VH-VL binders against o74797. Designs and how they scored, part 23

Target 1, 157 residues: o74797
Amino acid sequence: MGKFALNLNAELTGVKNLAPKDEESFYYAFKVQCSGCREIHDNAIEISRSETHSIPGSKGEANLIWTCKNCRKTCSFVIEGPFSPYNDSQETKKVLVLECRGCELVEFIPQGEWIANGAESNTLFDEIVLEDDWYDYDENASSEVSITNLEWSISKA
Key: E = the ipSAE of ESMFold2; O = the ipSAE of OpenDDE; V2 = 0.75 times the mean of E and O plus 0.25 times the DockQ between their complexes.

## First folded at step 11 (VH-VL; framework fv_zimberelimab)

Design p05 (at its last look DockQ between E and O 0.26; V2 from the best seeds 0.63)
Fold by OpenDDE, look of step 11:
Structure p05 (fold): chain C 157 residues (1-157), chain A 124 residues (1-124), chain B 110 residues (1-110)
Amino acid sequence: as target 1 above (157 residues)
Amino acid sequence: QLQLQESGPGLVKPSETLTLTCTVSGGSISSYSYYWVWIRQPPGKGLEWIGSIYYSGRTYYNPSLKSRVTVSVDTSKNQFSLKLNSVAATDTALYYCARHVGWQFTGDSYFDYWGQGTLVTVSS
Amino acid sequence: QSALTQPASVSGSPGQSITISCTGTSKDVGRYNYVSWYQQHPGKAPELMIYDVSNKPSGVSDRFSGSKSGNTASLTISGLQAEDEADYYCSSYAGRYTWVFGGGTKLTVL
């Protein structure tokens, strides 16, 4: 059993409270390494808080039960706690924690839509895509807003 | 045993929306290991994957059709549906619904159960 | 998405062995071992014959086998029989939860 943390470092300009849109149903994508055969799988798995599955041979439940194609080892993933909105520009912060059994998280793949608020205006930006740098304009604050230099990392929690 | 059956109009006019429903029997669509998929085959041509849906509502679409396609699921009815907007003659095809074994769940990936298909003709 | 490349047609005599190729790219066939093959008789839905490059579902004849090298997967049918005459399609995972099919191959038993 191991706990892993998803960490974010980004430059926020004019925005705050960066978080996944509809976090409950958001699918977090990760590349994983099997602890059995040590193979890193090219395909990213998706984990959602909204999904719950019974772990075979256990009374426990997980958000995802993944099977390694190579060695057929079964891994379970549980999202622990809510996503922590990112507010500390240019600082690395832990934004999510997952419990992983049988596998390790090796890379986060940004996908889906994200939300943030204007730093001063509180204007909601709810169509943020973070595959690349994001730029927009806050009409209420009469200023440009951006999220740039995004660095995602995984560490043991 | 699992059975899939497509239903919907066999004729659709250009620019209209094609709507099909797949009814699953002999098993629940709320299964962990499977996606539910739409695949089409124009007359005399090959197979084309349209889109997939998980019982949770998570969808994946063929990039070439993404802007026009919506797949939905109704777990209470054990059904999933396809909507294809702004149809043209090139959308004339035999439409199949199928079950797809998910690689992340089982380590395997394939389409194991298929409906008989329903022909949809786009014509004015 | 571009279809995987298959020969339009292949033919063989009863008892012979034939091979159908399925050529993709480093982003699909060459990258993943999620290649499957389907047999389709006229007026019928496709039927799974091979999955994960070389595995056979229960009930499928041992005359069918699959392999892969580089970006090309292959379906081999040994001891060709009249009932094998059909269209054959390959499929592959193409990443980001997408799948592609080949253009199909018409197998004629002479």
Scores: ipSAE 0.791, ipTM 0.917, lowest interface PAE 0.6, mean pLDDT 96
Fold by ESMFold2, look of step 11:
Structure p05 (fold): chain C 157 residues (1-157), chain A 124 residues (1-124), chain B 110 residues (1-110)
Amino acid sequence: as target 1 above (157 residues)
Amino acid sequence: QLQLQESGPGLVKPSETLTLTCTVSGGSISSYSYYWVWIRQPPGKGLEWIGSIYYSGRTYYNPSLKSRVTVSVDTSKNQFSLKLNSVAATDTALYYCARHVGWQFTGDSYFDYWGQGTLVTVSS
Amino acid sequence: QSALTQPASVSGSPGQSITISCTGTSKDVGRYNYVSWYQQHPGKAPELMIYDVSNKPSGVSDRFSGSKSGNTASLTISGLQAEDEADYYCSSYAGRYTWVFGGGTKLTVL
């Protein structure tokens, strides 16, 4: 059905290079909507590069296959290209692209662990949780750091 | 009808490796819709998910056991296996194999077929 | 170490309604609607009673129902009967293709 871009706008204070902790094994969570019956799935779906699943009746593969409970249409999801580390504080930037067939991405849920570096110190922060605003202290820079006002959006093409 | 049967030793000494095999009959272990699962139940206690395997060989493990657990599949024998290293008395349990229906099939998820369970005792 | 908390036991008289709770976290029961309930009679393997929070497989009595609110799922048994005496376990998806079970609840019918 098409390509979707995940976009981020966030306020970065004292940190840079915000990205998933382990890109290859990271599970991106999305609320999705069936393209056939327009039912919004009651569970967030998890998509990871580490998952390879055969498409039914095909030689093709995807990172996730699921079947709509309402209309029984088979949907597939493929992550295309790398996650682009986020650095442009308070600017909307495309960070990930997905190819979705049979379903559309409706909402991103930023679960899991994220990684960033201190902007001046390169201090490693590798246990960042983004389900709410994140605050910490950079001992090497003697300053507070934060990631706040996160706005995730999904766009086509 | 699909049936699962556990096999392996009933007694294992501490620090040794426990190996169990689950034989699947009445259906194929090779399917994009199913995961093959090990679950255990210590005496008088609840159930604990140990790990799962997809027919391709991909595995998923309980984080509490991951350093000691290996699950493998042999599609030519229609079997999957559990290895648990360095066992201790706390690994004494009924061990079940089970089939997990994944959301690839109907969008639902549950464990629908279970073996009878095999008791493994860890003792000197 | 159980990730989901259930009462150790519940009891009721024939004809009564009882509810068994299953409390998890915002990363499992609170996040996903992949909650299942299993009935286990002595010496037998667990049997699926409820899946996807509230769905019943064919052959399961209408006396069994499931629900969820926040981080807690519930199994309700109406019109309690002697054959309902068993252990009951909940399970939940916990993300990244991992699963957690409850510690189990022994139901006694007197």
Scores: ipSAE 0.731, ipTM 0.892, lowest interface PAE 1.3, mean pLDDT 92
ESMFold2 (binder alone), look of step 11: mean pLDDT 91; pTM 0.927

Design p06 (at its last look DockQ between E and O 0.83; V2 from the best seeds 0.78)
Fold by ESMFold2, look of step 11:
Structure p06 (fold): chain C 157 residues (1-157), chain A 124 residues (1-124), chain B 110 residues (1-110)
Amino acid sequence: as target 1 above (157 residues)
Amino acid sequence: QLQLQESGPGLVKPSETLTLTCTVSGGSISSSSYYWVWIRQPPGKGLEWIGTIYYSGRTYYNPSLKSRVTVSVDTSKNQFSLKLNSVAATDTALYYCARHVGWQFTGDSYFDYWGQGTLVTVSS
Amino acid sequence: QSALTQPASVSGSPGQSITISCTGTSKDVGRYNYVSWYQQHPGKAPELMIYDVSNKPSGVSDRFSGSKSGNTASLTISGLQAEDEADYYCSSYAGRYTWVFGGGTKLTVL
């Protein structure tokens, strides 16, 4: 059983409190590697706090149960603790922790919609997509805003 | 062998609620390995996924239909049901129930058993 | 919100090979390897022919094969026979436990 931390370093211009939109129902996408056969799964796995699945042969539950197509080993994934909103431009910060059994997290894929506020205006940006650099305009601050140079990393706890 | 059979009215008036039931025989609807699905096919058109239910009651819906659709399961009767509110002529279709094999069991994803389908016509 | 684009119809003569395309986006076919193909004869339920892009369930003829490149999946039927005349549908996972289907392709064997 292993704990993995998701870390973010990004350049924030004019925005703060970068976080998933509607975190409780957000689907975190990861590329994973089976601990048994070492195959990297050909589909990214989607893990959400809103998903609850019974672990076979156990009283426990997980946010995702997944079976390796290559060796048939069963994996489970649990999100632990809250997502920590990202504010520290150009500094690496732990934003999420996951417990994984049977698989290792290899790569985070920033799918879905993200939310942030104008740094001093508090203008709401709630349709942010981070699969590429993001740029917009803050009408209340009369300035351009951006989230760029995103670097996601995964470390063991 | 596992069989799925749709049942319900063949004719529904506009603005009314359509209710369909799928009866599962030759297997149990209560399984951690399967999801249960509603899919429809308007006349002369392609298939449209409506919604999915897990035996625990967890549901997933097509965003274009979500405001009007409810899927439910009754494990004691080995059945699951579709409720579609405020129907219009555009809801005329052949309605299928199906079983989905999910990645929780095999790492795969496909619809392996389908019902014969039931035609629902929305007309005055 | 059409999901996947298929040609409305294709035709071929007995013994030929035919390919049916299924074009999606980078958020479905291009992102996931959960693509399936279904054959539907008139008056019958759809039947699974290919899953996970290229896998064949037991009992499906070796004449059927599947592949994917970029945002487009393909079903190939070799050695075309009269019994292959049917409607063919593709499907793809589209994220967040949602699925999309193609509009269907009518295959005519001449």
Scores: ipSAE 0.645, ipTM 0.863, lowest interface PAE 1.7, mean pLDDT 91
Fold by OpenDDE, look of step 11:
Structure p06 (fold): chain C 157 residues (1-157), chain A 124 residues (1-124), chain B 110 residues (1-110)
Amino acid sequence: as target 1 above (157 residues)
Amino acid sequence: QLQLQESGPGLVKPSETLTLTCTVSGGSISSSSYYWVWIRQPPGKGLEWIGTIYYSGRTYYNPSLKSRVTVSVDTSKNQFSLKLNSVAATDTALYYCARHVGWQFTGDSYFDYWGQGTLVTVSS
Amino acid sequence: QSALTQPASVSGSPGQSITISCTGTSKDVGRYNYVSWYQQHPGKAPELMIYDVSNKPSGVSDRFSGSKSGNTASLTISGLQAEDEADYYCSSYAGRYTWVFGGGTKLTVL
């Protein structure tokens, strides 16, 4: 039982306000470790703010209820608060917080599409893929833009 | 033993809405341990996932069909249904309903129980 | 959503071993171990043969086995029998609560 923070460190060139596209329906993917048997599962789980599930034996709800394949322990995951857009280039910032019961987050897997604005032009880039370094061109600013050296980390919140 | 059975009209005109129902017997659709899915197979072709529904009403759709597809569930009747709008000849297929075991529940993902399928032909 | 790639057809003689490949991407087969295989005889519904890459449901012959390397999953049928002649489909979780099938492979027993 505990809160975990997703942290991001990246080099932003010519862009700002990096965030998931359609954050409400965005699926955050994590590798998890079961607190019961301590196994780290190969397959990432996916958590979305739009998902709601009843917690067994409780009146509470979670964004994901997940059962460990090995020991059958049940884990619950709740996204707490909104994603914090990333603006501090080359600084490690907490961008998301999750409450996890029964499991621990061990690794974030960047998936899906992300958005950002041109730093000066405010041009919307809404098809950003962060599985690798991202490069594009801001026509309004007449300059190259990029998101590079992405480092995701998990810490206790 | 769990059984699934598709039902609905076998003929639909172009631009109309295809409606099918899957009746589940030998088990409850209100189980929290399974998803319920629609899959189709055009004659002589492969399988295509259409959509998935949880007993709570939460749905997931194939992006290629999302704009035209609605899946619903009726727990009181132990049924779930498929609606496909604006059908064309390319929607002619054998439509299956199936039970899906999701990774959330078991750490696996597969379709273990299938209906026999119902042929829907789109024709004027 | 693009289908997984399977050979259109494979053939073998009784007693031989054959392998059917299922190639996806780093976002589905390559990312998850949620690959399943289905056998479909003419006029019948698909039947689950393999799940989670290599697991067999109860009642499935030991002649069927599954594996995965990189973005490619494989179904191997050993000791080929006439009854194995059918269409075979692979399936994989594709993330974000989506699933994809392969194009199918027709297995002919010579």
Scores: ipSAE 0.878, ipTM 0.945, lowest interface PAE 0.6, mean pLDDT 96
ESMFold2 (binder alone), look of step 11: mean pLDDT 91; pTM 0.922

## First folded at step 12 (VH-VL; framework fv_zimberelimab)

Design q01 (at its last look DockQ between E and O 0.84; V2 from the best seeds 0.00; counts 0 for: pae E 2.1 > 2)
Fold by ESMFold2, look of step 12:
Structure q01 (fold): chain C 157 residues (1-157), chain A 124 residues (1-124), chain B 110 residues (1-110)
Amino acid sequence: as target 1 above (157 residues)
Amino acid sequence: QLQLQESGPGLVKPSETLTLTCTVSGGSISSSSYYWVWIRQPPGKGLEWIGSIYYSGRTYYNPSLKSRVTVSVDTSKNQFSLKLNSVAATDTALYYCARFVGWQFTGDSYFDYWGQGTLVTVSS
Amino acid sequence: QSALTQPASVSGSPGQSITISCTGTSKDVGRYNYVSWYQQHPGKAPELMIYDVSNKPSGVSDRFSGSKSGNTASLTISGLQAEDEADYYCSSYAGRYTWVFGGGTKLTVL
């Protein structure tokens, strides 16, 4: 039943507009906890705005339907907007909102490829991996660039 | 009892399209609990996932094959199909259809029912 | 060829225990507990033996067990019998609704 916000704080050096590559088709990974039995699912779930699934017994739809292996409660997840590109280095910003029924989001896992531009040059970086700190070189700006000290958090929206 | 049966040609010429059909009996393909899957096994080699389809028509493909593969479902006939374009000798394999149990339905992930397999040879 | 690495062959004597490894990456076996094992006798379709790393479907002998550590999953068969001689395949979820299989292991009972 709850809305959850995904928040990001990261140190951006020489880049702007950090966002998932191909956002509508991006798969956001989360560790989740069943609201019914409180078991934390041992696999991260994957939610994409490109997935549409019917909610059992309803005319409603969700981006993911998941069933708890322990208590058999059915959960649903809806992404309520696109990821907001991150620009404000070292400031915590809400970047995504999700509505979750039957479960709670407990941890974000930044899988997949991300995209950003050189802050002054607009050089395209479209193969960014954020599971650790990222470093590269901007030839058009003659400078190193980086995305470091990533802190992802989840809060009630 | 649920059964899956592959059907289609045993021989296909290079550069042509391979079409296989899997008929599901003893259960409904329209179930929201399962995905329907094609997997192949080249002679003397391991298994390779080709693609999956949900009864709504949503598909997922092996990236190495996606440019040549189409999987479709016909719920009125309780069948799903594979089309593989521009076949070559390396597409010679035993082709299986299978049922997949996904986390959406039980929280689990595995292929629980397999067809007997159908051998397809690509030769001129 | 295969995304998951298995030894090509393993052998053991009747009554012995053996282990078959399945090594993937941090983006499949290391990330997900969606690992399964399939037994394939000559001329037959694969049969599910282990799912979700360590669970057994009905009718599978308690001599079969599964586990994983890091990027490597393992199938252990205790009390080897002649009937266990077969090919064994692992599979893993690889993210974004994709799956990968191992190249297979031929188990020979001496």
Scores: ipSAE 0.585, ipTM 0.841, lowest interface PAE 2.1, mean pLDDT 90
Fold by OpenDDE, look of step 12:
Structure q01 (fold): chain C 157 residues (1-157), chain A 124 residues (1-124), chain B 110 residues (1-110)
Amino acid sequence: as target 1 above (157 residues)
Amino acid sequence: QLQLQESGPGLVKPSETLTLTCTVSGGSISSSSYYWVWIRQPPGKGLEWIGSIYYSGRTYYNPSLKSRVTVSVDTSKNQFSLKLNSVAATDTALYYCARFVGWQFTGDSYFDYWGQGTLVTVSS
Amino acid sequence: QSALTQPASVSGSPGQSITISCTGTSKDVGRYNYVSWYQQHPGKAPELMIYDVSNKPSGVSDRFSGSKSGNTASLTISGLQAEDEADYYCSSYAGRYTWVFGGGTKLTVL
């Protein structure tokens, strides 16, 4: 168990403040490894700040309580703080921290919709999908915008 | 044995609110291992998931219905309810309540117990 | 949220094997192994036949089996019997605590 950090490295062209759309209700998807049996589960789990569950045998709460299908070990996941908007193009930045008990995060799946602003125009792009490279056009800046070469990584925080 | 039973008016006028209640027996709705869901089936058509509720009151809705749907739970009565606002003829359907096993509990996702369904007709 | 794609109807003779396909997308069937199948006879509620792509609940005939490849899940019924005549629906987790059903398939036993 421990704290894990989600890190992002991406090339931002003409955009800034990359973050999940509606972050409070955003579901972060991770592949996880059970610390009990060490199995990596094929299906990603989904964690959201909007979720709150009582931890069995504790007075604490978690955003997700998950049970390993293989060994039945219970894991708890807590999102520690807000997503840190990504602004540093081509630099690896910590964007999210989670406390995980009983399991480890092994991979992030960038599902859902994301938002960003035009770097110069501040135009809001609110339908960004990051499963692949993203391309659009900033009409206010009369320039192409993109988010490319996305690299998500997980490290211990 | 777990049983679910839908109840409510079988006829609703257009623009009004459809209200249904599902009564659960043979088991507690206050279980941390299940979701409680509403599903509907228009006559001669397929199934459509409407929404789910956890015993804590956390709800999840079909995006296509989210603006009109409210699901609630009453643990003291072992019931959960569906409200669908601004109904139209297209909301005419057989409405099922069901129990759903979530992936976080067992690693699987499926609907294992269903009510018999209650027909709701939207007509002036 | 669009329904999963199933053939409107399939048919077979007693003793034959038939397969019903359920095609989704990379965001549901293709992403998760949370595909389930339900049998519905006329005037009855759906009944769970297969869950997690290929698992069978207790009490369900071994003639029913499930599989998945890519964005398509399949239900196979072997040794087709008259009582198998029904509507069949697939379902899949679609992420963010949402679920989707297929359009349904009418199975006729000739």
Scores: ipSAE 0.846, ipTM 0.932, lowest interface PAE 0.6, mean pLDDT 96
ESMFold2 (binder alone), look of step 12: mean pLDDT 90; pTM 0.904

Design q02 (at its last look DockQ between E and O 0.88; V2 from the best seeds 0.82)
Fold by OpenDDE, look of step 12:
Structure q02 (fold): chain C 157 residues (1-157), chain A 124 residues (1-124), chain B 110 residues (1-110)
Amino acid sequence: as target 1 above (157 residues)
Amino acid sequence: QLQLQESGPGLVKPSETLTLTCTVSGGSISSSSYYWVWIRQPPGKGLEWIGSIYYSGRTYYNPSLKSRVTVSVDTSKNQFSLKLNSVAATDTALYYCARYVGWQYTGDSYFDYWGQGTLVTVSS
Amino acid sequence: QSALTQPASVSGSPGQSITISCTGTSKDVGRYNYVSWYQQHPGKAPELMIYDVSNKPSGVSDRFSGSKSGNTASLTISGLQAEDEADYYCSSYAGRYTWVFGGGTKLTVL
């Protein structure tokens, strides 16, 4: 139980403002550990700011209500605040905060599409996939761009 | 026993809108444990997921069809519907409505109840 | 979304065992254990036979079994019977509340 932070460290070359594409509807994928039975589930859960669910037994709402398959404990997840665009190359930065009850975040799975701007040209790159290192070319800046050495980590916020 | 039944016109002209309704009986659409889904199957071909809807009205669409698809739900009638705009011959298919059991609740992902399907032919 | 890859057809004699493969990618079959299999007889709706890779719904014969390795899921039917002749489809969760189906496999019992 508590707040967890998603942290990113990456080498940015020629790009800035790295963030999820359509952040409001973006699904963040995490592997989770049930606080009840302590099982780490193989399948990642997916949380979106656009999702809203009533928390059982509460007047509160969550972006995801998830039930542990093993012990049937119910977990709730709330994304707090927007994604913070990543700009500090080779520095570990907190990019997202989640409130988790009943479960812990253990690993982030960087699925989906991401966006960034050319550092100098401001050219929009809107089809970035971060499951691996990303390489492209900025035509306006006449230079290669890349996002490499991505390290995602979870910490308590 | 849960039953799903598709209804709508079996013939649609090109460029028009295909509209189908799925009537659910023997269970409530207003359940937090399920999603309601449209799936189609062109004659002699495989299955294609079209879209899903939660009882709250939250929708999910196949990216290849997203621009043309609208799924809606009417909890008062225990029904959900499909609209597919600008149809072409390639949209000729047997259209199924189905129930999806969400991984959020069971830890599994599957379609357990299906309608019998309704054939929609796109022809001038 | 590209369909999962299945063999177009398989055949076997009564009493034999056959296997149908379903190959996806690291973003669907390889990423999730949310693979299900459906049996479809001519003129009928698909019926769930296997879910979560290897689980069977109640009422499904124990002759049906499922497995997965890497990006490939497999449906095995042992003790093949005439009634097993049908089309079989695999399905996988593909993330972000999307699903993909295989192209289908026609099983013929000789």
Scores: ipSAE 0.883, ipTM 0.944, lowest interface PAE 0.6, mean pLDDT 96
Fold by ESMFold2, look of step 12:
Structure q02 (fold): chain C 157 residues (1-157), chain A 124 residues (1-124), chain B 110 residues (1-110)
Amino acid sequence: as target 1 above (157 residues)
Amino acid sequence: QLQLQESGPGLVKPSETLTLTCTVSGGSISSSSYYWVWIRQPPGKGLEWIGSIYYSGRTYYNPSLKSRVTVSVDTSKNQFSLKLNSVAATDTALYYCARYVGWQYTGDSYFDYWGQGTLVTVSS
Amino acid sequence: QSALTQPASVSGSPGQSITISCTGTSKDVGRYNYVSWYQQHPGKAPELMIYDVSNKPSGVSDRFSGSKSGNTASLTISGLQAEDEADYYCSSYAGRYTWVFGGGTKLTVL
């Protein structure tokens, strides 16, 4: 059980407000370790604020109810707030907080589409992929833009 | 043993709405471990996932069909349904309902029970 | 159009081994170990043959096996028999609670 923070440090060139596209419906992918049997599972799980599931034996809700294939322990995951848009280039910032019961988050996988704006131009970039460094051109600013040297980390809150 | 049975019209006119119902017997649709799924197969062609529903009413759709598709569940009748709006000749297919075993609850991912299918022809 | 690529047809003689490929992307077959294979005889619903890349449900012959390398999954049928003549479909989880199927492969036993 516990609260986990997802942290980001990235080098932003010419862009601001880096965040998931359609944040409430975005699926955050994590590799997890079961607290019961300590198995680290090969397939990442996916958690979205748009998913609402009743916790068995409880009046509460979670964004994902997941059962460990190895030991059958039931786990729950709650995203406690929206992703905080990332702006502070080359600084490590907490961008998401999750409450996890029965499992621990061990790795974030930045799949899906991301969104940002040109730093001076407000040019919209809404098809950003972050599984590798990202480069583009801002026509309104007549300059190259990029998001590079991404470091995702998970810490206990 | 769990059984799924599709029902609905065999003929639908272009631009109209196709509605199909799947009746589940030998098990409860309200199971927290499964998703209830519509899949179609155009004549002589492969399978296409249309959409899925969890017993709570949460839906998931093929992006190519999302603007025209609604899937719903009626737990009191142990049934789930498909609505496909604005049909065209390309929607002619054999339509299956199926049960999906989800990675969330079993750690596995596959479709284990299928209905026998119902042919829907879109023609004037 | 299907998101997974399969050959349109394959053929073999009784007793031979054949392999059917299923090629996806780094966002489905390459990302998840949630690949399954279905056999469909004429006039019948699809039947699960392989799940999670290589697992067999009860009652599926030992002649069927599955594997994956990179973005490509494979179904292998050894000791080919007349009853193996059917259409074969692969499927993969594609993230965000979506699924994709291959276009199907017609297996002919000569």
Scores: ipSAE 0.720, ipTM 0.873, lowest interface PAE 1.3, mean pLDDT 92
ESMFold2 (binder alone), look of step 12: mean pLDDT 90; pTM 0.898

